# VH-VL binders against Large ribosomal subunit protein uL10m (mRpL10), part 7

Target 1, 224 residues: Large ribosomal subunit protein uL10m (mRpL10), of Drosophila melanogaster (Fruit fly) (q9vpl3)
Amino acid sequence: RGKINIQRPKAPHYERARVVAVTQPKYPELPKAKSCFKTRAERTQQQQENPYNEIIAREVRNWLDHSRLVAFFHLSSITADDIFRVRVQLHKQNLHLKSYGSKIIEQAVKNTRYEAIVPLFHSNHCIVFSPDPEKTAALLRIVRRVPQMVLLGGIVEETMLSRNQLVAYAQMPGLHAVQAQLVQTLSQAPGHLIQQLQAHQNSFVQVLDVHAKNQMNEETPKST

## First folded at step 3 (VH-VL)

Design p70 (from i41 with heavy chain E103S; framework fv_imvotamab_arm2)
Fold by ESMFold2-Fast, scan of step 3:
Structure p70 (fold): chain C 224 residues (1-224), chain A 120 residues (1-120), chain B 112 residues (1-112)
Amino acid sequence: as target 1 above (224 residues)
Amino acid sequence: EVQLVQSGAEVKKPGESLKISCKGSGYSFTNYWIGWVRQMPGKGLEWMGIIYPSDSYTRYSPSFQGQVTISADKSITTAYLQWSSLKASDTAMYYCARHQFYSGSYFDYWGQGTLVTVSS
Amino acid sequence: DIVMTQTPLSSPVTLGQPASISCRSSQSLVHSDGDTYLSWLQQRPGQPPRLLIYEISNRFSGVPDRFSGSGAGTDFTLKISRVEAEDVGVYYCMQATEYPWTFGGGTKVEIK
């Protein structure tokens, strides 16, 4: 949008600039240190000199690597007391609410498979982590009572999900459905039962093995 | 429930090596830092250093750099504090404590302490 | 290193009366991120330290509401509104703003 025949401003006018340059060929440069706004280079150097950014970035990367459920939220203005109470309520469900600066997240995920999440954190945000993806329903139930937290999307079992997909996931049957299927198989006629039971035993053992190994990766290592 | 359980009291002679432990349970061990704090008999608290068990990154207080080694074994959710050669001045109570940065920077849970006595 | 100075060294108080502990830092505890990483710990006789207050004024879970923290910059205060027998012990302030992390010298609270 614009007017084609209107002169685009490009100050200063060349003729005036030439006259000024002849009488005053060098203009004083505003030093970056005296600016109310820091230059990109100065901001980058300050971030590099902040030890907490590196320490927290290591923590963020570890949480991303070891969580089977990661949910991203936009966070509106909320008191420290209110967010603490939400954090405690989530923690009881093995859901860990964390808030990190955008530059810390960028530093944590740069050159990693998680780099795609950076655009989600350009405004005020928080993240909920859990080793247990079956807690998605509990998470959504708790957060719907916190209007300051708006779900943006998440990662479940290493798959990026939109808000709507994450809501749909919360309604899916969990590991308990496998047990229900086994019970159903046990109630069938004897000639059919053995074949289905063998198939289900193999499937159930595989699900438990995957679950146990995934839980070991997300929880503390085995105590031996 | 979050719990840090430390190894039992030690009685050693100067020049001996020692490794004491701090076992975490009730939380994701690799997702939190473990710090070590010394308390000499009748004195206050001194921060010695911290470790991030996920990658074994350590940072020491300048007063303890080179005097002790902090390590962790995430397979058994245990952090360690080690001396290659003990001195009588190492006689103290040693605490491990969990540190976190996501909601500030503080020690939230503490172990029961390990008393180390070094005498001839 | 940031030096943390606590006053008084000891505070004998009558049961039910208030107690106040001061902590002063040799330089500002405001971190470059804008937060102040000042916490208060309680150590009862023969027990490990226990977190009471973090980031100046936030009570840790399970800490009675008679404990409160306040302050800014270099001057911080821990108050016990009505001292109880179980409050006997040594109280420490701690800064985690700058490495190395440092503790105050401690204040002994005892019943008189």
Scores: ipSAE 0.006, ipTM 0.485, lowest interface PAE 10.0, mean pLDDT 76

Design p71 (from i41 with heavy chain F101Y E103G; framework fv_imvotamab_arm2)
Fold by ESMFold2-Fast, scan of step 3:
Structure p71 (fold): chain C 224 residues (1-224), chain A 120 residues (1-120), chain B 112 residues (1-112)
Amino acid sequence: as target 1 above (224 residues)
Amino acid sequence: EVQLVQSGAEVKKPGESLKISCKGSGYSFTNYWIGWVRQMPGKGLEWMGIIYPSDSYTRYSPSFQGQVTISADKSITTAYLQWSSLKASDTAMYYCARHQYYGGSYFDYWGQGTLVTVSS
Amino acid sequence: DIVMTQTPLSSPVTLGQPASISCRSSQSLVHSDGDTYLSWLQQRPGQPPRLLIYEISNRFSGVPDRFSGSGAGTDFTLKISRVEAEDVGVYYCMQATEYPWTFGGGTKVEIK
């Protein structure tokens, strides 16, 4: 029972770190090295840095516009080697796993019909793009073996689908007409998807737990 | 149809300035990057730099930084490659080509090329 | 800079026979996003380059199916299953994984 210290080490550390951060700009070398006002060159470079984010946001928009299949995932901690193996498997099926910052995604979809997806990206995330919606079944088969990737929803043929609707789509035969009709049937009430996406934001941990349990229940056990 | 049309061949002396052009048509000019590629006589291809015409953001190969200027005029759907002072070593075929993405991409359509000859 | 090495320097091929071109990079071409930005270009005599293959194995619009690309990491191959007279030219591999973008030295395909 040796409570030698009367204070928690964490509290003094926080105060010290904050004081250092606050006083950083007052270091003697800083006033001589930099003006309190930004130079013309510095202002020009800052303005040019804004176009970089907008250009990457344009890239995201191009992926959304040219992909007939877009799937959104929560991404838990995963090693670089493990995610690389997943990317290789996906790429063989013409499925392209991309990760972009939340601010860039927000800029890409702002004032578009895809704006409803923004809440999905408040946590660690990734997106899979494909020009081929028939690859939805292959996508779900691959990610079923990657517990770090949790399906949140997607877009098929420019129609927003919830997780359950996308799973249902993947189970259809590879007939284009039948698949198109299923998408129309599943997406009859667009307002319901928006509410589901907003509810998902509020109870993210519970949704992930439910999804993980549903994925386990839907998987056919292999006896090999 | 997508088309990139470049200006005609140029014959210049060392020390002279030059500006060559690449006019895009058949697509949304501001939505694609334009890159410049050099091919010296009898040699391979060298990437020089790119421009995004919507905001004139540029990026250069280190070998060409400070040697050339890339610019664009979106009102006439034209990109430019410019030298302040030409050298004999600038003698080459210059191609413009477009690409879609900033991060990871490929050149899909190419101009016909502009031959620049610099000699005394 | 990533160095792209092509072999062979020239490939004389009998009409109707296959041709194979190799491209090796000094570093892995796997981008931080997991994709590999390796493309193949064809340059016919007196003409500008033309895109054949992008992202290792995807054939560009209008490119005949006799052209195919394969590979991973640092080793890539362009194959022409049955060389035709119109395939004469110089072929280049190109990487767009890292700036500056770089090209292979080229492989000349000619009919013997």
Scores: ipSAE 0.000, ipTM 0.466, lowest interface PAE 11.9, mean pLDDT 77

Design p8 (from i3 with heavy chain S54G; framework fv_imvotamab_arm2)
Fold by ESMFold2-Fast, scan of step 3:
Structure p8 (fold): chain C 224 residues (1-224), chain A 118 residues (1-118), chain B 112 residues (1-112)
Amino acid sequence: as target 1 above (224 residues)
Amino acid sequence: EVQLVQSGAEVKKPGESLKISCKGSGYSFTNYWIGWVRQMPGKGLEWMGIIYPGDSYTRYSPSFQGQVTISADKSITTAYLQWSSLKASDTAMYYCARLGYDSSLDYWGQGTLVTVSS
Amino acid sequence: DIVMTQTPLSSPVTLGQPASISCRSSQSLVHSDGDTYLSWLQQRPGQPPRLLIYEISNRFSGVPDRFSGSGAGTDFTLKISRVEAEDVGVYYCMQATEYPWTFGGGTKVEIK
């Protein structure tokens, strides 16, 4: 069935993020109705929660720092089967779909150049990471067929890009030197880029829908 | 080939200390969590805890918190499970296992039988 | 803690016949990330456990296609389409959706 192929290439550091995702609901703030005489085990358990969050945040920071392509998505309601199919398609292209709680994201990007992305994660979200920025075109082709995932923007070679800038980057595959210069020229600073990324979510969905329809129209003439 | 090799069987008396080992090979040891699972004679499997060898972060099952210590030495690709003072109720088979895709325990050690009796 | 209940406790099966093992959780195993962290393990007599299936239905490397997993929410099934002699052992379901991770009580499959 080929499901074993989703484990290649292996990213063991990221498997720890899966463990974290499973245990995230276990870190509530303000545990109430606790006895003034806590057991040693209870005190040790509570103290370990803070280091746990920091270690997970460190893993996310490492993912951000070692990924040359990071794409941010708003995620609407989607079935487990549908998201699994998307994950399999993405993984074949060395694209890793991850979802983290907003607290973990905030801790991960705190005091880093990525701190500005925090507002993107106040609603349902997911992130796609890849060490290969040339996979941006493959990413957009896969996501184009997943209306529940709305591209908000991303980071390419440490440069924050809007949805439109990522789309432009994706349309120039195979031009290594030109792609590097394109990223540099497309990047905006100043300019409320994060606000632009948030503000145009709905319009990007519309653009993806138009693109999908245009592709279908192109395929129709080739059929027959 | 991924392999986890555990230390040999131990026979101990109550009150004695013990440290058993789990040596990983054939993969990037520092990048995978190692879990410990207990199986008492004739019983099922019990989750004990987990360690990330890259930074030695540990998380214990509440039932085992304070009863055992999990550690790792990445220079020799080895994880450890240790007791400061053994009890007869610690008699069991102890397995180490690597945490793989979707928090599954994908590769297992052969087990270390620990017998604690007077 | 999530309680994992397996049925039957023991399943005597004739060679070549199918076997089915049920696993029920005390609460939904769907994690907040949308994934279901349910796996199946096989333990042959005198051997360590072996991963058979992860995330409900995904067969692990080297596992024969006669093994299949299915289910959703709180009710999961492991099926062996045609039991062979080497399938004798105890089968466990495991959840990793909520910490602490917990195992089912096990189902013994034996040849009659």
Scores: ipSAE 0.005, ipTM 0.440, lowest interface PAE 14.2, mean pLDDT 75

Design p9 (from i3 with heavy chain S54E; framework fv_imvotamab_arm2)
Fold by ESMFold2-Fast, scan of step 3:
Structure p9 (fold): chain C 224 residues (1-224), chain A 118 residues (1-118), chain B 112 residues (1-112)
Amino acid sequence: as target 1 above (224 residues)
Amino acid sequence: EVQLVQSGAEVKKPGESLKISCKGSGYSFTNYWIGWVRQMPGKGLEWMGIIYPEDSYTRYSPSFQGQVTISADKSITTAYLQWSSLKASDTAMYYCARLGYDSSLDYWGQGTLVTVSS
Amino acid sequence: DIVMTQTPLSSPVTLGQPASISCRSSQSLVHSDGDTYLSWLQQRPGQPPRLLIYEISNRFSGVPDRFSGSGAGTDFTLKISRVEAEDVGVYYCMQATEYPWTFGGGTKVEIK
């Protein structure tokens, strides 16, 4: 069912934002709430409880395997209020923000196709999961207004994409055939072209090696 | 089918502790926020707070911050609301409700009546 | 906090006639993302609330087409085009645009 078109009140963006800001209550920090950050104590406790780490790592693998969209973010200092607002906005779009310790991420993805993501988690981070890759555009629209979250890259349809490749994918939302072709093209561009360049380099090396050996038996070529 | 099933009615004295439950079924429990709503006898609805079961992130209404604790156990798909020390003013019907993808409370539990009297 | 004011407090209606419930917010409910998180709930006697309308005008699954929502900014309306006996209950508006989320005081719909 589509939405019924409703005229919105005429409110300048700045005036609306200012009203929202001045009327928004200041909430105390939630002492036991989890955020994209994990405290040193939480990380230490996870490491000391080895069986618990494996259970969480298995859960992370399940999220990675069953999500058609996974986006990785660096997370700068953010208030509990701000992260709550972001989580609510993401939830509306079936986007699920989660955070895990770096050791758990490493344990979850080692010896899997996702192992390449480990370096992304050496600093403060969070991950957004969704079963719906069409939500990539909605995700980027939401995070565009959250300067504390910096997109690092992601996985779409089990294909690792850079930040720029995800942005390109997001520009064609709702076009399944074109999006599938774009993902395939973007994933092939680095891999296939690099492999082709490596093959050409090897061929050139072989040609140059033969030529160099022949020149060793003759004078060095020289011209004006 | 989506269902939220709450624990049974409670009768307590002031100063006693209490923990009530809300069990979700028929959907991916960890993927949806669970909110708690209070309705005092003959009064309207008050939003108390919300929890994301996957990581137990909680957010409370300012009027309920420090008055109650919201928690969840995802292994048994259950959310909880608890008081360390009940007051007579806590007498009310308590509902749990799921936050839908449109940012609305879409499915509700049947309610748990809590009566606190001396 | 955003205060949600509902009028009337009670609405006695004749079966088959329309009913209209108003909800006014102390501040605009237009979120920074451009959406308006205003929903309507129905609570029948002795039952938990149930969702009727979300984002001003969208009917929730299983909700009869006689229910409709409209409005913008700070002024919202829930209409029942032809009231049936099963529609007796208290209706609440709710905003989720700004934390903390708040409800209207409720409007009791009764059959005359």
Scores: ipSAE 0.035, ipTM 0.549, lowest interface PAE 6.9, mean pLDDT 78

Design q22 (from a2 with heavy chain H99G E100D; framework fv_anetumab)
Fold by ESMFold2-Fast, scan of step 3:
Structure q22 (fold): chain C 224 residues (1-224), chain A 118 residues (1-118), chain B 111 residues (1-111)
Amino acid sequence: as target 1 above (224 residues)
Amino acid sequence: QVELVQSGAEVKKPGESLKISCKGSGYSFTDYWIGWVRQAPGKGLEWMGIIYPGDSDTRYSPSFQGQVTISADKSISTAYLQWSSLKASDTAMYYCARGDYWDYFDYWGQGTLVTVSS
Amino acid sequence: DIALTQPASVSGSPGQSITISCTGTSSDVGGYNYVSWYQQHPGKAPKLMIYDVSNRPSGVSNRFSGSKSGNTASLTISGLQAEDEADYYCSSYDSSSTPYVFGGGTKLTVL
């Protein structure tokens, strides 16, 4: 049926969640929509209640405003235990995994420099936020082990980067690398960057569909 | 350069307590997991558990849960494996190794031989 | 308890290629790309040879390669040399019980 009761965890999952809660540093104030695995009831409530959507959209804007690193991912089916392990490791590096509906993302970034990212969120997705852009290398080390999470691109120091640019940034040492990357990326049009990110997302979806023995509509042409 | 240096060989009697150490150097000790791996004489590798020194988050193999304690002191970049009461069956080589989240161990200590006999 | 199945021994002559298999289930080898291979010489600590199925750490000879098909991962050593004689262990992430599980080990003899 698809309903998940997270308030009645099994003993092994409860022990794991409790240990994380005890050992974790206190987080900054978190948005209500803080997990890639939301319940269907929670998603439905957000969609139907417009005032609630605006509250969450403001929280998303707060995360964007206070994060110097934002990474966007396509998310395939993954177990609660596996995503929990990923979230724990990310948290140790001050990386915060969040999930929001595409309408809330659109509402959050409307009339901002980030409006161009909306098309990335038309399928299953999640976002990683951090106040520390030097953690990009740690992020990529953690995520490469999670085939269900595919990097689409991100924002570093308010500058939009493609997947390849983020990988290159992760290999650069220190403050001078940040400045060099910002200059290089600022020379490119946002529309072209989004087209590249969308093409990557559609290619990944097609690969998953082939393995699942299903047919999917491909919006972006394979030839480009 | 990255290095893990373990404490020296130990000879103990059954019922005695023991704490062995693994000191990391050449990297940020709090940014990597430290795992403990057991190898009984003439046998293969057996994963015991792992700790993240930055917050002392510790995970154990079901076979070793409650039998050993893993801890770390980040101020001196040292991880520990300890027994409250040793058994003859604890005789083994014990390795510490630097890990990368649930995946692999890239640097290993030289090993600590623990012999438990009457 | 051995969670991943490896052959107890394999042998080859100098210059030959050999392959060591590591068989698990969909909850470990088959489900994830977290397979690693370790080399252990007698009396020494293990050394990482392959991580994430097919990646080599810096300093590891390109004669060592890794692959995976379904629930079975493989380590291939080409151009066998006398110094390759060692025990080889596979390891994988395990979603069903612990983050790590080791294979039983394979003794490689270079004839």
Scores: ipSAE 0.046, ipTM 0.542, lowest interface PAE 6.0, mean pLDDT 77

Design q23 (from a2 with heavy chain H99L E100D; framework fv_anetumab)
Fold by ESMFold2-Fast, scan of step 3:
Structure q23 (fold): chain C 224 residues (1-224), chain A 118 residues (1-118), chain B 111 residues (1-111)
Amino acid sequence: as target 1 above (224 residues)
Amino acid sequence: QVELVQSGAEVKKPGESLKISCKGSGYSFTDYWIGWVRQAPGKGLEWMGIIYPGDSDTRYSPSFQGQVTISADKSISTAYLQWSSLKASDTAMYYCARLDYWDYFDYWGQGTLVTVSS
Amino acid sequence: DIALTQPASVSGSPGQSITISCTGTSSDVGGYNYVSWYQQHPGKAPKLMIYDVSNRPSGVSNRFSGSKSGNTASLTISGLQAEDEADYYCSSYDSSSTPYVFGGGTKLTVL
């Protein structure tokens, strides 16, 4: 298979929000960057609710409610071409890469079980959603090749997982077996757990170090 | 275990059509790209193109665009490489290989030798 | 049409270390961590030796290591053995036209 089910429950909300965003006559105007003297009108504009943000916040809630896999990433500077390539590869595995502003995410998750994720989005970020948690291994194989995307953690079957736990989840067989093994791993003697985490951490740190060094080597020298 | 099994050697004359096959087993065929790589006698590897069997998305090397057709039948986990009209210069070993999403071939078929001569 | 640049041949004696270079541009080797290396013995299919610049597949000897600096990737074989005599190919993703590219290949001779 590997194809996206276009008739899934979240598709109507996603399509509606996207169409509304595209057909919106004018995007909300940014406040003028003038300090000291704010007019009454400028202050009133800051206090007005943005209908666009509310529509997109509903889209985010729909993605969260209908996704059994949600992965959070820090996103470094990346070209439009590179991110587009990543989105295409992810889309083939029914993995949906989305970027939303921190304020929209906060509005979307406020007063929900997902509110704890807000701190992850105080810097540049992106989120990958999927209805299929078995695709976690495919997700990690794809993003491992994108040095600009750094895994922060995720939510699997409504359970928040750290980066290391999500990596361990990806290494396990089948969904039902994975739940049993994750519980087993979390309840193991410290020796076994530490050995697994150290092995994964060392491999992951090496991968991150290679990616970080490669990214630094490609960066334009600031001092020059 | 993952395995790619290719069709047997072919001997053809210029102008004839040909379709060779590559059958995948031991993995989800629609979740990986399949690539075709050519190796002319005594020469290096040249990738020809790749296909994603799940949606038949196909990407060709500029050198082989229009020269060959790559296709796949997901119901029998088989990828194909086809020529409408063979040339003597098509004489080569042809490998299929499974591509892990972007840039490396982790499992290779045994190769299909195609000889085109008068 | 533009392949990655490798030396045509390299030679060494048993027990020595040798390095094979693979040079591209910022649109392939330099732009991504998607470099792989393949070993091919005469009459056989290629075998993956290194992927994502420096990772070894299960079953590949730790004598094989990969690295990358700028636009050049390198395969290093330590403790050279007679069975290492083969052709070695590098490969990378190429963003300029979305195809994948191979290097021209390097024949390794072990004396």
Scores: ipSAE 0.076, ipTM 0.549, lowest interface PAE 4.7, mean pLDDT 77

Design q24 (from a2 with heavy chain E100D Y101F; framework fv_anetumab)
Fold by ESMFold2-Fast, scan of step 3:
Structure q24 (fold): chain C 224 residues (1-224), chain A 118 residues (1-118), chain B 111 residues (1-111)
Amino acid sequence: as target 1 above (224 residues)
Amino acid sequence: QVELVQSGAEVKKPGESLKISCKGSGYSFTDYWIGWVRQAPGKGLEWMGIIYPGDSDTRYSPSFQGQVTISADKSISTAYLQWSSLKASDTAMYYCARHDFWDYFDYWGQGTLVTVSS
Amino acid sequence: DIALTQPASVSGSPGQSITISCTGTSSDVGGYNYVSWYQQHPGKAPKLMIYDVSNRPSGVSNRFSGSKSGNTASLTISGLQAEDEADYYCSSYDSSSTPYVFGGGTKLTVL
């Protein structure tokens, strides 16, 4: 409502316009990698301070309610070119990369089944949503080459899964019955799962520190 | 097991049209890009273009933009490379290959030899 | 056109180690870790040997290794064998002109 006003009837929706730009044979090089980061950071800060946080929280709840696959990632600093490329590849698989402030996430999931995820968003993060849980394998294939995105865990068919459980899920046949059975079989108590997800986040930070200093790091388990 | 099978060799005259094919099997055809690579006799590999079969999004090398058309039919897991009017300089081996999101080609077809002479 | 520079030929003896270079710019090899290497024997399709600078696919000998420094990527073949005689091509993502580019190719001769 009046927060943004697009006047050209023939102009494509923002997301479609960006996808079209990336599908061009020649890509425009972004002069400064952090230009998009400024926009994103400014949007996040405005959401934290303005009275419209509830509107964005409702958007997050809608994504959670309508997504059968939700994956949580730790996000390190990434260039505008790299995140744009990742976003386009994800979008082709009906995977939607979103970033929200921790306060908005807390408001969105408060008093819901998903309230246990709040601790995952106390640091730098992003979330991938999809209505199609069979796209978990595609998600993991795309993000394996994005070292700035580290999988923490996710939710499949309303069941919280650790990183290792999501990797196992991705390797299963694309049959709905098999997927439902696997999700139920791999499910764990939310409290214990959150501890495992945060342990993986801490392990990632440790691996990055060791690798940066000596190139002598023990690999954090990742999807293929 | 992942496999890309290309159509057989073609012998054509200048000015003729041609459409060659590349059929994928053993994987989800719409989850990967398919690329076309040209290799003229005794020369190196030239990237021609790629297509995402799920939405037919195509990208062309500037050298091949307007000279060829890349298309795909996801219902039969087949990608195509087409010329409206062949030239003698189009004589080459043409490979199709599965492309992992603009990173690398992991599986290659066996190649289709196209010979254009009068 | 070919954007990445490779030597036209390299040679070595059985058991020797050789290195093939692939030089680009900051918009391709230097800017990204998306370098791959392909082996092509005469009359055959190329085979992926290295991806993401230094990773090997299943079934590729550990004698093959990849690295990158600045704008130059390198393929190193240790314990050279007669069957390694082939043409080798590098490739990379390219942000400046096309989304993908190959090197000119290097003919490896053994013995």
Scores: ipSAE 0.249, ipTM 0.603, lowest interface PAE 3.5, mean pLDDT 78

